# VH-VL binders against Spectrin beta chain, non-erythrocytic 5 (SPTBN5), part 26

Target 1, 109 residues: Spectrin beta chain, non-erythrocytic 5 (SPTBN5), of Homo sapiens (Human) (q9nrc6r3533to3641)
Amino acid sequence: TPTMEGSLEFKQHLLPGGRQPSSSSWDSCRGNLQGSSLSLFLDERMAAEKVASIALLDLTGARCERLRGRHGRKHTFSLRLTSGAEILFAAPSEEQAESWWRALGSTAA
Short names: E, the ipSAE of ESMFold2; O, the ipSAE of OpenDDE; V2, 0.75 times the mean of E and O plus 0.25 times the DockQ between their complexes.

## First folded at step 19 (VH-VL; framework fv_anetumab)

Design R3 (from Q0 with light chain D28N G31A Y32G K33Y Y34D S95R; at its last fold request DockQ between E and O 0.68; V2 from the best seeds 0.51)
Fold by OpenDDE, look of step 19:
Structure R3 (fold): chain C 109 residues (1-109), chain A 122 residues (1-122), chain B 111 residues (1-111)
Amino acid sequence: as target 1 above (109 residues)
Amino acid sequence: QVELVQSGAEVKKPGESLKISCKGSGYSFTSYWIGWVRQAPGKGLEWMGIIYPGYSKTRYSPSFQGQVTISADKSISTAYLQWSSLKASDTAMYYCARLYYDFWSGWSFDYWGQGTLVTVSS
Amino acid sequence: DIALTQPASVSGSPGQSITISCTGTSSNIGAGYDVSWYQQHPGKAPKLMIYEVSNRPSGVSNRFSGSKSGNTASLTISGLQAEDEADYYCSSYTRSSTLVVFGGGTKLTVL
């Protein structure tokens, strides 16, 4: 069961059901991967205290792909959930993006 | 039904302290952010900050950081906004509002209190 | 940038369609950030009219609609009625220094 935590930017690409969002921007968050669950928090403090998560994503059956600089950000990867939702992520570095991709890939596979 | 009920109007003098309240009902108080919004007489809405009552986590607008304190008592489903030393410029209507957030549906203040008028004058 | 600009006032006659603009920047609305609209009658608390750019809460008349293009979000009120006379505020969220910002408000007068 992989675990990982770190700063990320995220952008909604598709909503559940594969619908296009009315609005979609790159936002900052703190990601916390625990097993098959990815939690997103507003900041590191909230993540540390595990309070008021803005998202709890079930990675069961999900797919993760490297985007490699697409969508206006470097160090990007996408997470496609079984719900049809797709979230784009950007890591602070290529190394971190690779780590996230591997971690999420192993969990979602 | 979701409802936010605020404390009554206040008439204060500069330098006095004040704590106004916002009581939520009809929903899980600890599961939604509560925001405070100021509206000076004849002016627009100003976001002051929010609190997550479940854990008393707060976020402030830069303009109000250090100027007010937002708190909550989840045991009585009540959020608070307080000043240690009021100024005349604090005269305004103060609204509390429930901030709805869903990862897939965004943010919005979907329910509002009736407002608390605070008048600060010598 | 967290500024949202609205016209100070707009007016229309009953039955007409009017639009209120909310102009942000490439760092907020233009970046795809969410937009909500609130209606406020004199002496009353604001009321949510539109969320997520174009969604209406239950109970809100279908005469109210929202859209956006570029850095500008728009609230359109069709079939204008006297009761629509009010102040309207747009808002957007940011995850940087502030989570919420309001526009300056627009006074809608029904002639």
Scores: ipSAE 0.589, ipTM 0.873, lowest interface PAE 0.9, mean pLDDT 92
Fold by ESMFold2, fold request of step 21:
Structure R3 (fold): chain C 109 residues (1-109), chain A 122 residues (1-122), chain B 111 residues (1-111)
Amino acid sequence: as target 1 above (109 residues)
Amino acid sequence: QVELVQSGAEVKKPGESLKISCKGSGYSFTSYWIGWVRQAPGKGLEWMGIIYPGYSKTRYSPSFQGQVTISADKSISTAYLQWSSLKASDTAMYYCARLYYDFWSGWSFDYWGQGTLVTVSS
Amino acid sequence: DIALTQPASVSGSPGQSITISCTGTSSNIGAGYDVSWYQQHPGKAPKLMIYEVSNRPSGVSNRFSGSKSGNTASLTISGLQAEDEADYYCSSYTRSSTLVVFGGGTKLTVL
């Protein structure tokens, strides 16, 4: 499956089981896609060494959609996991959002 | 089950060095941040800094940057707070606390050590 | 500017409901980042009472509840009991920066 890495912002939209989080905000991370796993890291060095991820997301059966709605960010996409959880992502550019969407879509399928 | 046990009270003079410890048990020590918190006599809680023992990653509060050293020895599940030269104003209770973090459930200092009283007087 | 502001003290009689406020900034509480609350009895270590704004750990009474509005988080204690007399601290933490801030603390007196 494709390897991709880059800066992202993320926001928890739904928790596992489809439950609404009691607190949700946009936060920064470094994303790393390998195989069917998307890892989020605190900074670029930890991502490069692949240590202490802040999230490890299993993409098996996941759905990835480009967002056309308003969530306070540009260049956004969503990732819906089989657990019912959903995370919103924002990339630094439309080109990168498209690249992430394609890579995540092919990995999830 | 989860327990943080700190070293005993210390009485020191200004200019002396000191290293206090916090031993974690009942959990994966290398998988959690450990924070150090100061409480001066009659005052509130003040975050000093944190360490991730599994990677030896530290982050200091701006108020304590360069004032203390935070370290860990993962082979004995122990975090440390140390001063190279104590001041009378370092007189305080010092707590270690585990930062629980889960992507889905949030964060908190969920377990605290019993505290180490440090008294610095001439 | 970066501090979390709490009242220095609050008081209430047994059975009453009281609320302790924690006012931050648009860059922490107002941005929707997590808030936690800690109880500290005299001479004891702090104890986690509320995390993620409104969640209670196991073993914490349902008399304790948390909420937020705008830049202000609140801890509410209903059915006030003598054992609730303690200092209370709020805290905020951002995942991306690993910066932790505590409020100045509030001394609760049960009359």
Scores: ipSAE 0.356, ipTM 0.732, lowest interface PAE 2.0, mean pLDDT 86
ESMFold2, look of step 19: ipSAE 0.318; ipTM 0.733
ESMFold2 (binder alone), look of step 19: mean pLDDT 88; pTM 0.914
ESMFold2, fold request of step 21: ipSAE 0.242, 0.324; ipTM 0.723, 0.759
ESMFold2 (binder alone), fold request of step 21: mean pLDDT 88, 87, 88; pTM 0.914, 0.913, 0.914
OpenDDE, fold request of step 21: ipSAE 0.420, 0.469, 0.548; ipTM 0.836, 0.837, 0.862

Design R4 (from Q0 with heavy chain Y111S, light chain S95R T98L L99P; at its last look DockQ between E and O 0.42; V2 from the best seeds 0.00; counts 0 for: unsure alone 73.3 < 75)
Fold by OpenDDE, look of step 19:
Structure R4 (fold): chain C 109 residues (1-109), chain A 122 residues (1-122), chain B 111 residues (1-111)
Amino acid sequence: as target 1 above (109 residues)
Amino acid sequence: QVELVQSGAEVKKPGESLKISCKGSGYSFTSYWIGWVRQAPGKGLEWMGIIYPGYSKTRYSPSFQGQVTISADKSISTAYLQWSSLKASDTAMYYCARLYYDFWSGWSFDSWGQGTLVTVSS
Amino acid sequence: DIALTQPASVSGSPGQSITISCTGTSSDIGGYKYVSWYQQHPGKAPKLMIYEVSNRPSGVSNRFSGSKSGNTASLTISGLQAEDEADYYCSSYTRSSLPVVFGGGTKLTVL
């Protein structure tokens, strides 16, 4: 069971159903991957306390793709959920982006 | 149906302490942020701070940090706003509101209390 | 402190369409990413009319719509009715920062 935790930026690319969001920008979060669930938190403190997650994403059937140098951020990858939603993520480093991509990929597969 | 019911109007003097309340019902009180918003007479809305009652997590606007205390008693689904020493400038209507967040929908104050009028004068 | 600028007042006749603007001080409106709109009648609590720039809560008339361009968000009210006379406030936020800056408010008068 893959696990991963760390700081991320995220951007909504597609809403559930494949709809375009009315507005979308990069925001910061703390990601916590546990098995087939990715939890996002507003900050490290809230993540550590496991309090008030802003998202609990089910990765079952999801697809993850590395996005090298796209969408105005470095070290990016996309997560497409079975709902049709697609979220873009940016990691602080290439190494972390690769780690996230691998971890999420293994879960989605 | 989501409801927020606030305590009644207050008339106080400068230097006095005050604690007003906001009781939530019709939803899981511990699972949503509650915010306090000030509106001085004839003026606009000012965000003061928020609390997540389930864990008593609080965040304040910089303008109100250290000026007020926000708390909650989840056992009775009630949030509080309190002052240790009121000033005349604290005269205002105070609203509590449920701050809803959804990953796909963002933030919004989707339910509001009826407001508590606080009057501070000598 | 980040500010959102609204016109102090707007007016329109019944049946007309009016627009209220909300302008931030940066490329992202008010330094925040997203916008909500609230309606407040005299002596009443605010009511959420639009969230996430253009989404309308259940029970809100489809005469109300929201949009954004650059650092300016807009609330449009079509088919203006007497009951629409109220103060309107925009607010802005980011998804990861809690939370909110309100605009100065706009008084809408229905002539």
Scores: ipSAE 0.617, ipTM 0.883, lowest interface PAE 0.9, mean pLDDT 91
Fold by ESMFold2, look of step 19:
Structure R4 (fold): chain C 109 residues (1-109), chain A 122 residues (1-122), chain B 111 residues (1-111)
Amino acid sequence: as target 1 above (109 residues)
Amino acid sequence: QVELVQSGAEVKKPGESLKISCKGSGYSFTSYWIGWVRQAPGKGLEWMGIIYPGYSKTRYSPSFQGQVTISADKSISTAYLQWSSLKASDTAMYYCARLYYDFWSGWSFDSWGQGTLVTVSS
Amino acid sequence: DIALTQPASVSGSPGQSITISCTGTSSDIGGYKYVSWYQQHPGKAPKLMIYEVSNRPSGVSNRFSGSKSGNTASLTISGLQAEDEADYYCSSYTRSSLPVVFGGGTKLTVL
């Protein structure tokens, strides 16, 4: 039923309003893409039960771009939200990064 | 009005067990993480761990992993901190606090219990 | 791991402004985006004074302000009053595994 799901690392690149954080680091999560919503969860149990998400992101009007190993990770892509926020993601493999990029790009259209 | 009410002070001997409580009211108890924070006499604040009562998910500070058990009974909106065998070094004030989280702004302890003083001595 | 360093004590006279610093390690500064500050009077529970580096909860005096520069977050108390005499702790979200870490605390004395 989800369009895409799996392990990701993420990093906040820009905050809402386009404000830059003073610094940021990569964190781990489980991602779940359903319709136009991307949910991030702390671990597999919470993702499976869809409870206590650490983020629920509306992808309407969002832009997604492949980064191909920038920002200190190899299999990366970015997601820019209409709020001006931008989140970087890293997948476990190039194959998964491509799958996420295609799924997010289709949803964001 | 968010309120966290803790159980009363305890005087114990080394080797005894203990379970202290923190009852939440004025909010949806199962929708927030609850943390436990230790403060040894004359010392600073030290987080021990957190629990999400809705799914009994816990996370411990490395310093306290295996030393205490954090649990909750959501039917009575109560979180617990528990020792199987107390040591004199467990003498401290123990606070529970509600952990507020926002993806963009992070974590903070926005409401605190009044504290439970635990004294462990021969 | 992140460690937060605070001065052990600071002091000031009534009416002055004082600043309490909270410095993280140079290798792990991501958590300072989420810095919060707590005030603790003797024998009382801590109280949240500042969250997200510079935001003030409802009901907290505007004499309390927060800022960040580089690896250091700061709590500034303007118009110092006797009631401000307390211990102050910074706290941050860790980048690795711990959801929260506290600084060692700073005792503020109003002279």
Scores: ipSAE 0.380, ipTM 0.741, lowest interface PAE 1.9, mean pLDDT 85
ESMFold2 (binder alone), look of step 19: mean pLDDT 87; pTM 0.908

Design R5 (from R4 with light chain I29V K33N; at its last look DockQ between E and O 0.68; V2 from the best seeds 0.00; counts 0 for: pae E 2.3 > 2)
Fold by OpenDDE, look of step 19:
Structure R5 (fold): chain C 109 residues (1-109), chain A 122 residues (1-122), chain B 111 residues (1-111)
Amino acid sequence: as target 1 above (109 residues)
Amino acid sequence: QVELVQSGAEVKKPGESLKISCKGSGYSFTSYWIGWVRQAPGKGLEWMGIIYPGYSKTRYSPSFQGQVTISADKSISTAYLQWSSLKASDTAMYYCARLYYDFWSGWSFDSWGQGTLVTVSS
Amino acid sequence: DIALTQPASVSGSPGQSITISCTGTSSDVGGYNYVSWYQQHPGKAPKLMIYEVSNRPSGVSNRFSGSKSGNTASLTISGLQAEDEADYYCSSYTRSSLPVVFGGGTKLTVL
């Protein structure tokens, strides 16, 4: 049961069902990985208080891949859910991106 | 059915305090943000701030930060907007609205109260 | 800081199609800033007509549609009807942060 927490940028790449989003840009969030669930929060304070998460992503059967600087951000990785949704993430550093990738990969694998 | 019912019109003088209310029903009040929007006479919509009633989390527009206080009483599914000292320029229609956010759909004010007219004059 | 510019007024005859534009300072008003549209009749509260650039809430007529191109979002009303006469506001949101920004509003007159 891996755990991970930290600041991330995220960008919707595909919506559930594999549909194209109406719009897609990079936004900031706080990620909190607990087991097979990734929670996203608007900011650090909300994350700390575990209040009003903007997303609760089930990682069961998900795939995570490193993007190696694609999509206009450094330190990026993608998360593809069984729903067909795909979210791109960018970490503040290469080390953090690697840590997230490993943590999410171990959960999704 | 989602419904937001606001308190009645107010007529006040400059310097007076005021607290208006917005009662939500037909949904989980504690699970959605409630926003306040000002509309001066003959003018457009201005976002003032929002509150997450379940935890009383608030966020204000920079223009209204420190000018008003947004609060909520989740026990009665009611949000509030209040002034400690009204100004003539506070004369406006004030709407509360449910600000829905979904990771996949973004933000939208999907339900609105009927509005509360606040008139401030000497 | 984000600003949204709308035309002050537009007009059309019954049955026509009209378009209201909403131009943002952002290079991608429909991307970074999700665009919603609200209809407001005189003396009434605003009503959500479009969200996330092009999504229509249940109960909203399919005569209303939204689109984007560059830094301009557009609300199109087809088959214009008298009851469509109202003020229309665009609004922009960031996905994970505030503030919410409204356009200046557009008065639609049905001739």
Scores: ipSAE 0.507, ipTM 0.850, lowest interface PAE 1.0, mean pLDDT 91
Fold by ESMFold2, look of step 19:
Structure R5 (fold): chain C 109 residues (1-109), chain A 122 residues (1-122), chain B 111 residues (1-111)
Amino acid sequence: as target 1 above (109 residues)
Amino acid sequence: QVELVQSGAEVKKPGESLKISCKGSGYSFTSYWIGWVRQAPGKGLEWMGIIYPGYSKTRYSPSFQGQVTISADKSISTAYLQWSSLKASDTAMYYCARLYYDFWSGWSFDSWGQGTLVTVSS
Amino acid sequence: DIALTQPASVSGSPGQSITISCTGTSSDVGGYNYVSWYQQHPGKAPKLMIYEVSNRPSGVSNRFSGSKSGNTASLTISGLQAEDEADYYCSSYTRSSLPVVFGGGTKLTVL
């Protein structure tokens, strides 16, 4: 069973190797945290069936921190991977952002 | 080696039905989206829609919603494009193409079928 | 529906560089790194030349390069050769909606 799941918006802030993307915008997904990995899916049904994930992120050694609404969204947090990549997330509510942050922090730590 | 092999050319009359095929090989057919692209004679490429065969999920371009049906038979690694009633304006080359998607490097139609010429005339 | 705007034609002499533009909006070309370019010779299927705005697939000549500024992506062909004469299409794909949009195409003539 997943440790955490729910709707998120995300934004690629840094690419692997710490490189900046040429442009970056917020997009939507369904997140599923299980074991040491976070899977992102296009919608709820694909997430439930675990079909065609749009990302599978390894949390080993990752860092997660709360953002104070920086980058044009409320209820935000960041996930920095050992690859040097960094993804910003926004949850639909402050309650959900806190839940994600705590779940990701305990897994990544 | 990724291959997409399409069914042969078709000559039809207005009002007839048609189903053309695209058989994928050399990769996991159920793990990639496949799209259909139309090209009228002397005209540009028009995206028609895509299917994920593993889940049978389809997305249509607004211009083609309700005009065609996209389907797949995963047991024989084949995608289909079909019309219930052809029009003369359906005369075009039709391509299938595999969508490659990677979260970090983006997406592209990285492999294309040879095309199926459909001619609709009275 | 989002129509990406390309010039109908462009021309250049052998050895020159030419640039083909592809103009969209902040909701596609300007908002995402998912711009690709396709080359199509007469009677042939399209071939992927550029993905992720500026990346070349393995086997594509380094004479082909891509870039973007604001809502406009550009394909540049340096050292123009006769075999570069073809139609060129840009496309944009947003990862949240999975729509695929092609530009109208540009006919490149090598003089």
Scores: ipSAE 0.336, ipTM 0.761, lowest interface PAE 2.3, mean pLDDT 86
ESMFold2 (binder alone), look of step 19: mean pLDDT 89; pTM 0.909

Design R6 (from Q0 with heavy chain S56D Y111S, light chain S95R; at its last look DockQ between E and O 0.23; V2 from the best seeds 0.00; counts 0 for: unsure alone 73.5 < 75, placed apart)
Fold by ESMFold2, look of step 19:
Structure R6 (fold): chain C 109 residues (1-109), chain A 122 residues (1-122), chain B 111 residues (1-111)
Amino acid sequence: as target 1 above (109 residues)
Amino acid sequence: QVELVQSGAEVKKPGESLKISCKGSGYSFTSYWIGWVRQAPGKGLEWMGIIYPGYDKTRYSPSFQGQVTISADKSISTAYLQWSSLKASDTAMYYCARLYYDFWSGWSFDSWGQGTLVTVSS
Amino acid sequence: DIALTQPASVSGSPGQSITISCTGTSSDIGGYKYVSWYQQHPGKAPKLMIYEVSNRPSGVSNRFSGSKSGNTASLTISGLQAEDEADYYCSSYTRSSTLVVFGGGTKLTVL
């Protein structure tokens, strides 16, 4: 399981149980992958101190896909959790999106 | 167990500065966001902003950005709301409240201070 | 700028059920289909009654229930009691800016 971190945008696409949220928007974060856990923080400083995480996500059994569909962003991938929740991510570049996809894919399954 | 105790009522004149406080106890002060909420006389609740004392990270409502300063001193588990120059329109009750947050469910203010009445009149 | 609209006042008799509505001015009432409700007696601090749309904190009577349908959240008080006379506020937040909004408040009068 590789360690990875970097800037991302994210959007909640589905809630746990697969329910559609009434609305959701893209937010910025700093992602930190360690073991089978992905943590999201408001910025790099908070990520370095590991405080006030936006989310702490268990990737066991999760599925990660590179997206071809446009959700208002380029360089996107999705993360579907065993809870039925789904989060869309956008990286700053195609290369970083590919790196995240590979790292998350090896962790998720 | 969880308790937020605010400083006492204030009577001030326009142009004076003021800093009011909110002391948290019975929980890990640095692990929760603290928000400030204004209630003008006879009016509803207005969110002013929040701070995470463990990192001094703040977020302000657009209506209050630049109008007040939110800060904290984690060594004494205390959050602050400060004006550099009070106006008569600042007359209101001010509450602090602890934020519960969950990524999937959102937020709620689960514990509230007793309020600090600020009266600004000539 | 998101606003939450509540009726200014509602009244009911002891034992009756009453419902207070909270309607967003946009589709983003909480973004995650969740809202919180607060009770405020005159001269006192607000108290959390409902969080995550329908959950009650410990110590809140099961006479208080919450629901959401479309862009409207509802607080229902069954078995109305004199002590329920208070102002009630709904609240939600805008995820992308970490901002909170409160409804205008509803005065509940128990007759």
Scores: ipSAE 0.392, ipTM 0.732, lowest interface PAE 1.7, mean pLDDT 85
Fold by OpenDDE, look of step 19:
Structure R6 (fold): chain C 109 residues (1-109), chain A 122 residues (1-122), chain B 111 residues (1-111)
Amino acid sequence: as target 1 above (109 residues)
Amino acid sequence: QVELVQSGAEVKKPGESLKISCKGSGYSFTSYWIGWVRQAPGKGLEWMGIIYPGYDKTRYSPSFQGQVTISADKSISTAYLQWSSLKASDTAMYYCARLYYDFWSGWSFDSWGQGTLVTVSS
Amino acid sequence: DIALTQPASVSGSPGQSITISCTGTSSDIGGYKYVSWYQQHPGKAPKLMIYEVSNRPSGVSNRFSGSKSGNTASLTISGLQAEDEADYYCSSYTRSSTLVVFGGGTKLTVL
């Protein structure tokens, strides 16, 4: 099972049900991929302590696509959940974005 | 309904210790951060720190690190704020508040206690 | 530490629309959407009025609205009422060791 951890920026593109978010901007988080679950934490300390993840995303049936510089960030990829929610992510580097995309893609498949 | 009930007003002298409480109800106490906010007389809100009772994890504002201790007893859904040695400058209203955040609903102090007035004077 | 700057005071007449600004940096308001606004009447606990920049909790009048542009968040109160007279605080998450920061507060006077 794929695992990955690292810093990301995220932006809510669509809420569950495909609704538009009332406010959408890029925010920082720490991502932790374990199997078919992606956990997001607000900062490194919370991630390290594994406390109060801000999101526990089930990747079953999800779709991940590389965006390659769209939406005002470089090194971006999108994650579309079966719920209809879509989250945009930006990695610190192209290499990391590619790694995340592959990891999430393999998990979602 | 979410409710935070704080302990009553305190009148203390400098050098005395104090522990005030905040009891949560109407929600899963162990699943939310709970924070303490100080408001000196006529002044603004100051974030002091937070605790996640489910894991007993605390984080303090740099300004309050080492000055107070935040703790919780999840068995009675109660958070605490305590001083080992009060100062006159600790005179203030102290609020506890539930820090709510989820990925889809946002981040905010959505529920507040009624406040505990702490007066420290010789 | 990061500080959020609010005007010390604002005033308006009943029925008017007023705006309270909250200016931070790209490390807080500029980079995050976790801006909240709180109303505090004298001797009372703060009340959440806006969360996530522009969302209104149930029970909060639709006269209150929030927005953000750049590093500045704004609380707008339309159709100003006497009961709106209070202190208003903005708040945001920060990337520093301090998770939450409050603005200095704005005293709103209804003339």
Scores: ipSAE 0.409, ipTM 0.837, lowest interface PAE 1.2, mean pLDDT 90
ESMFold2 (binder alone), look of step 19: mean pLDDT 87; pTM 0.915

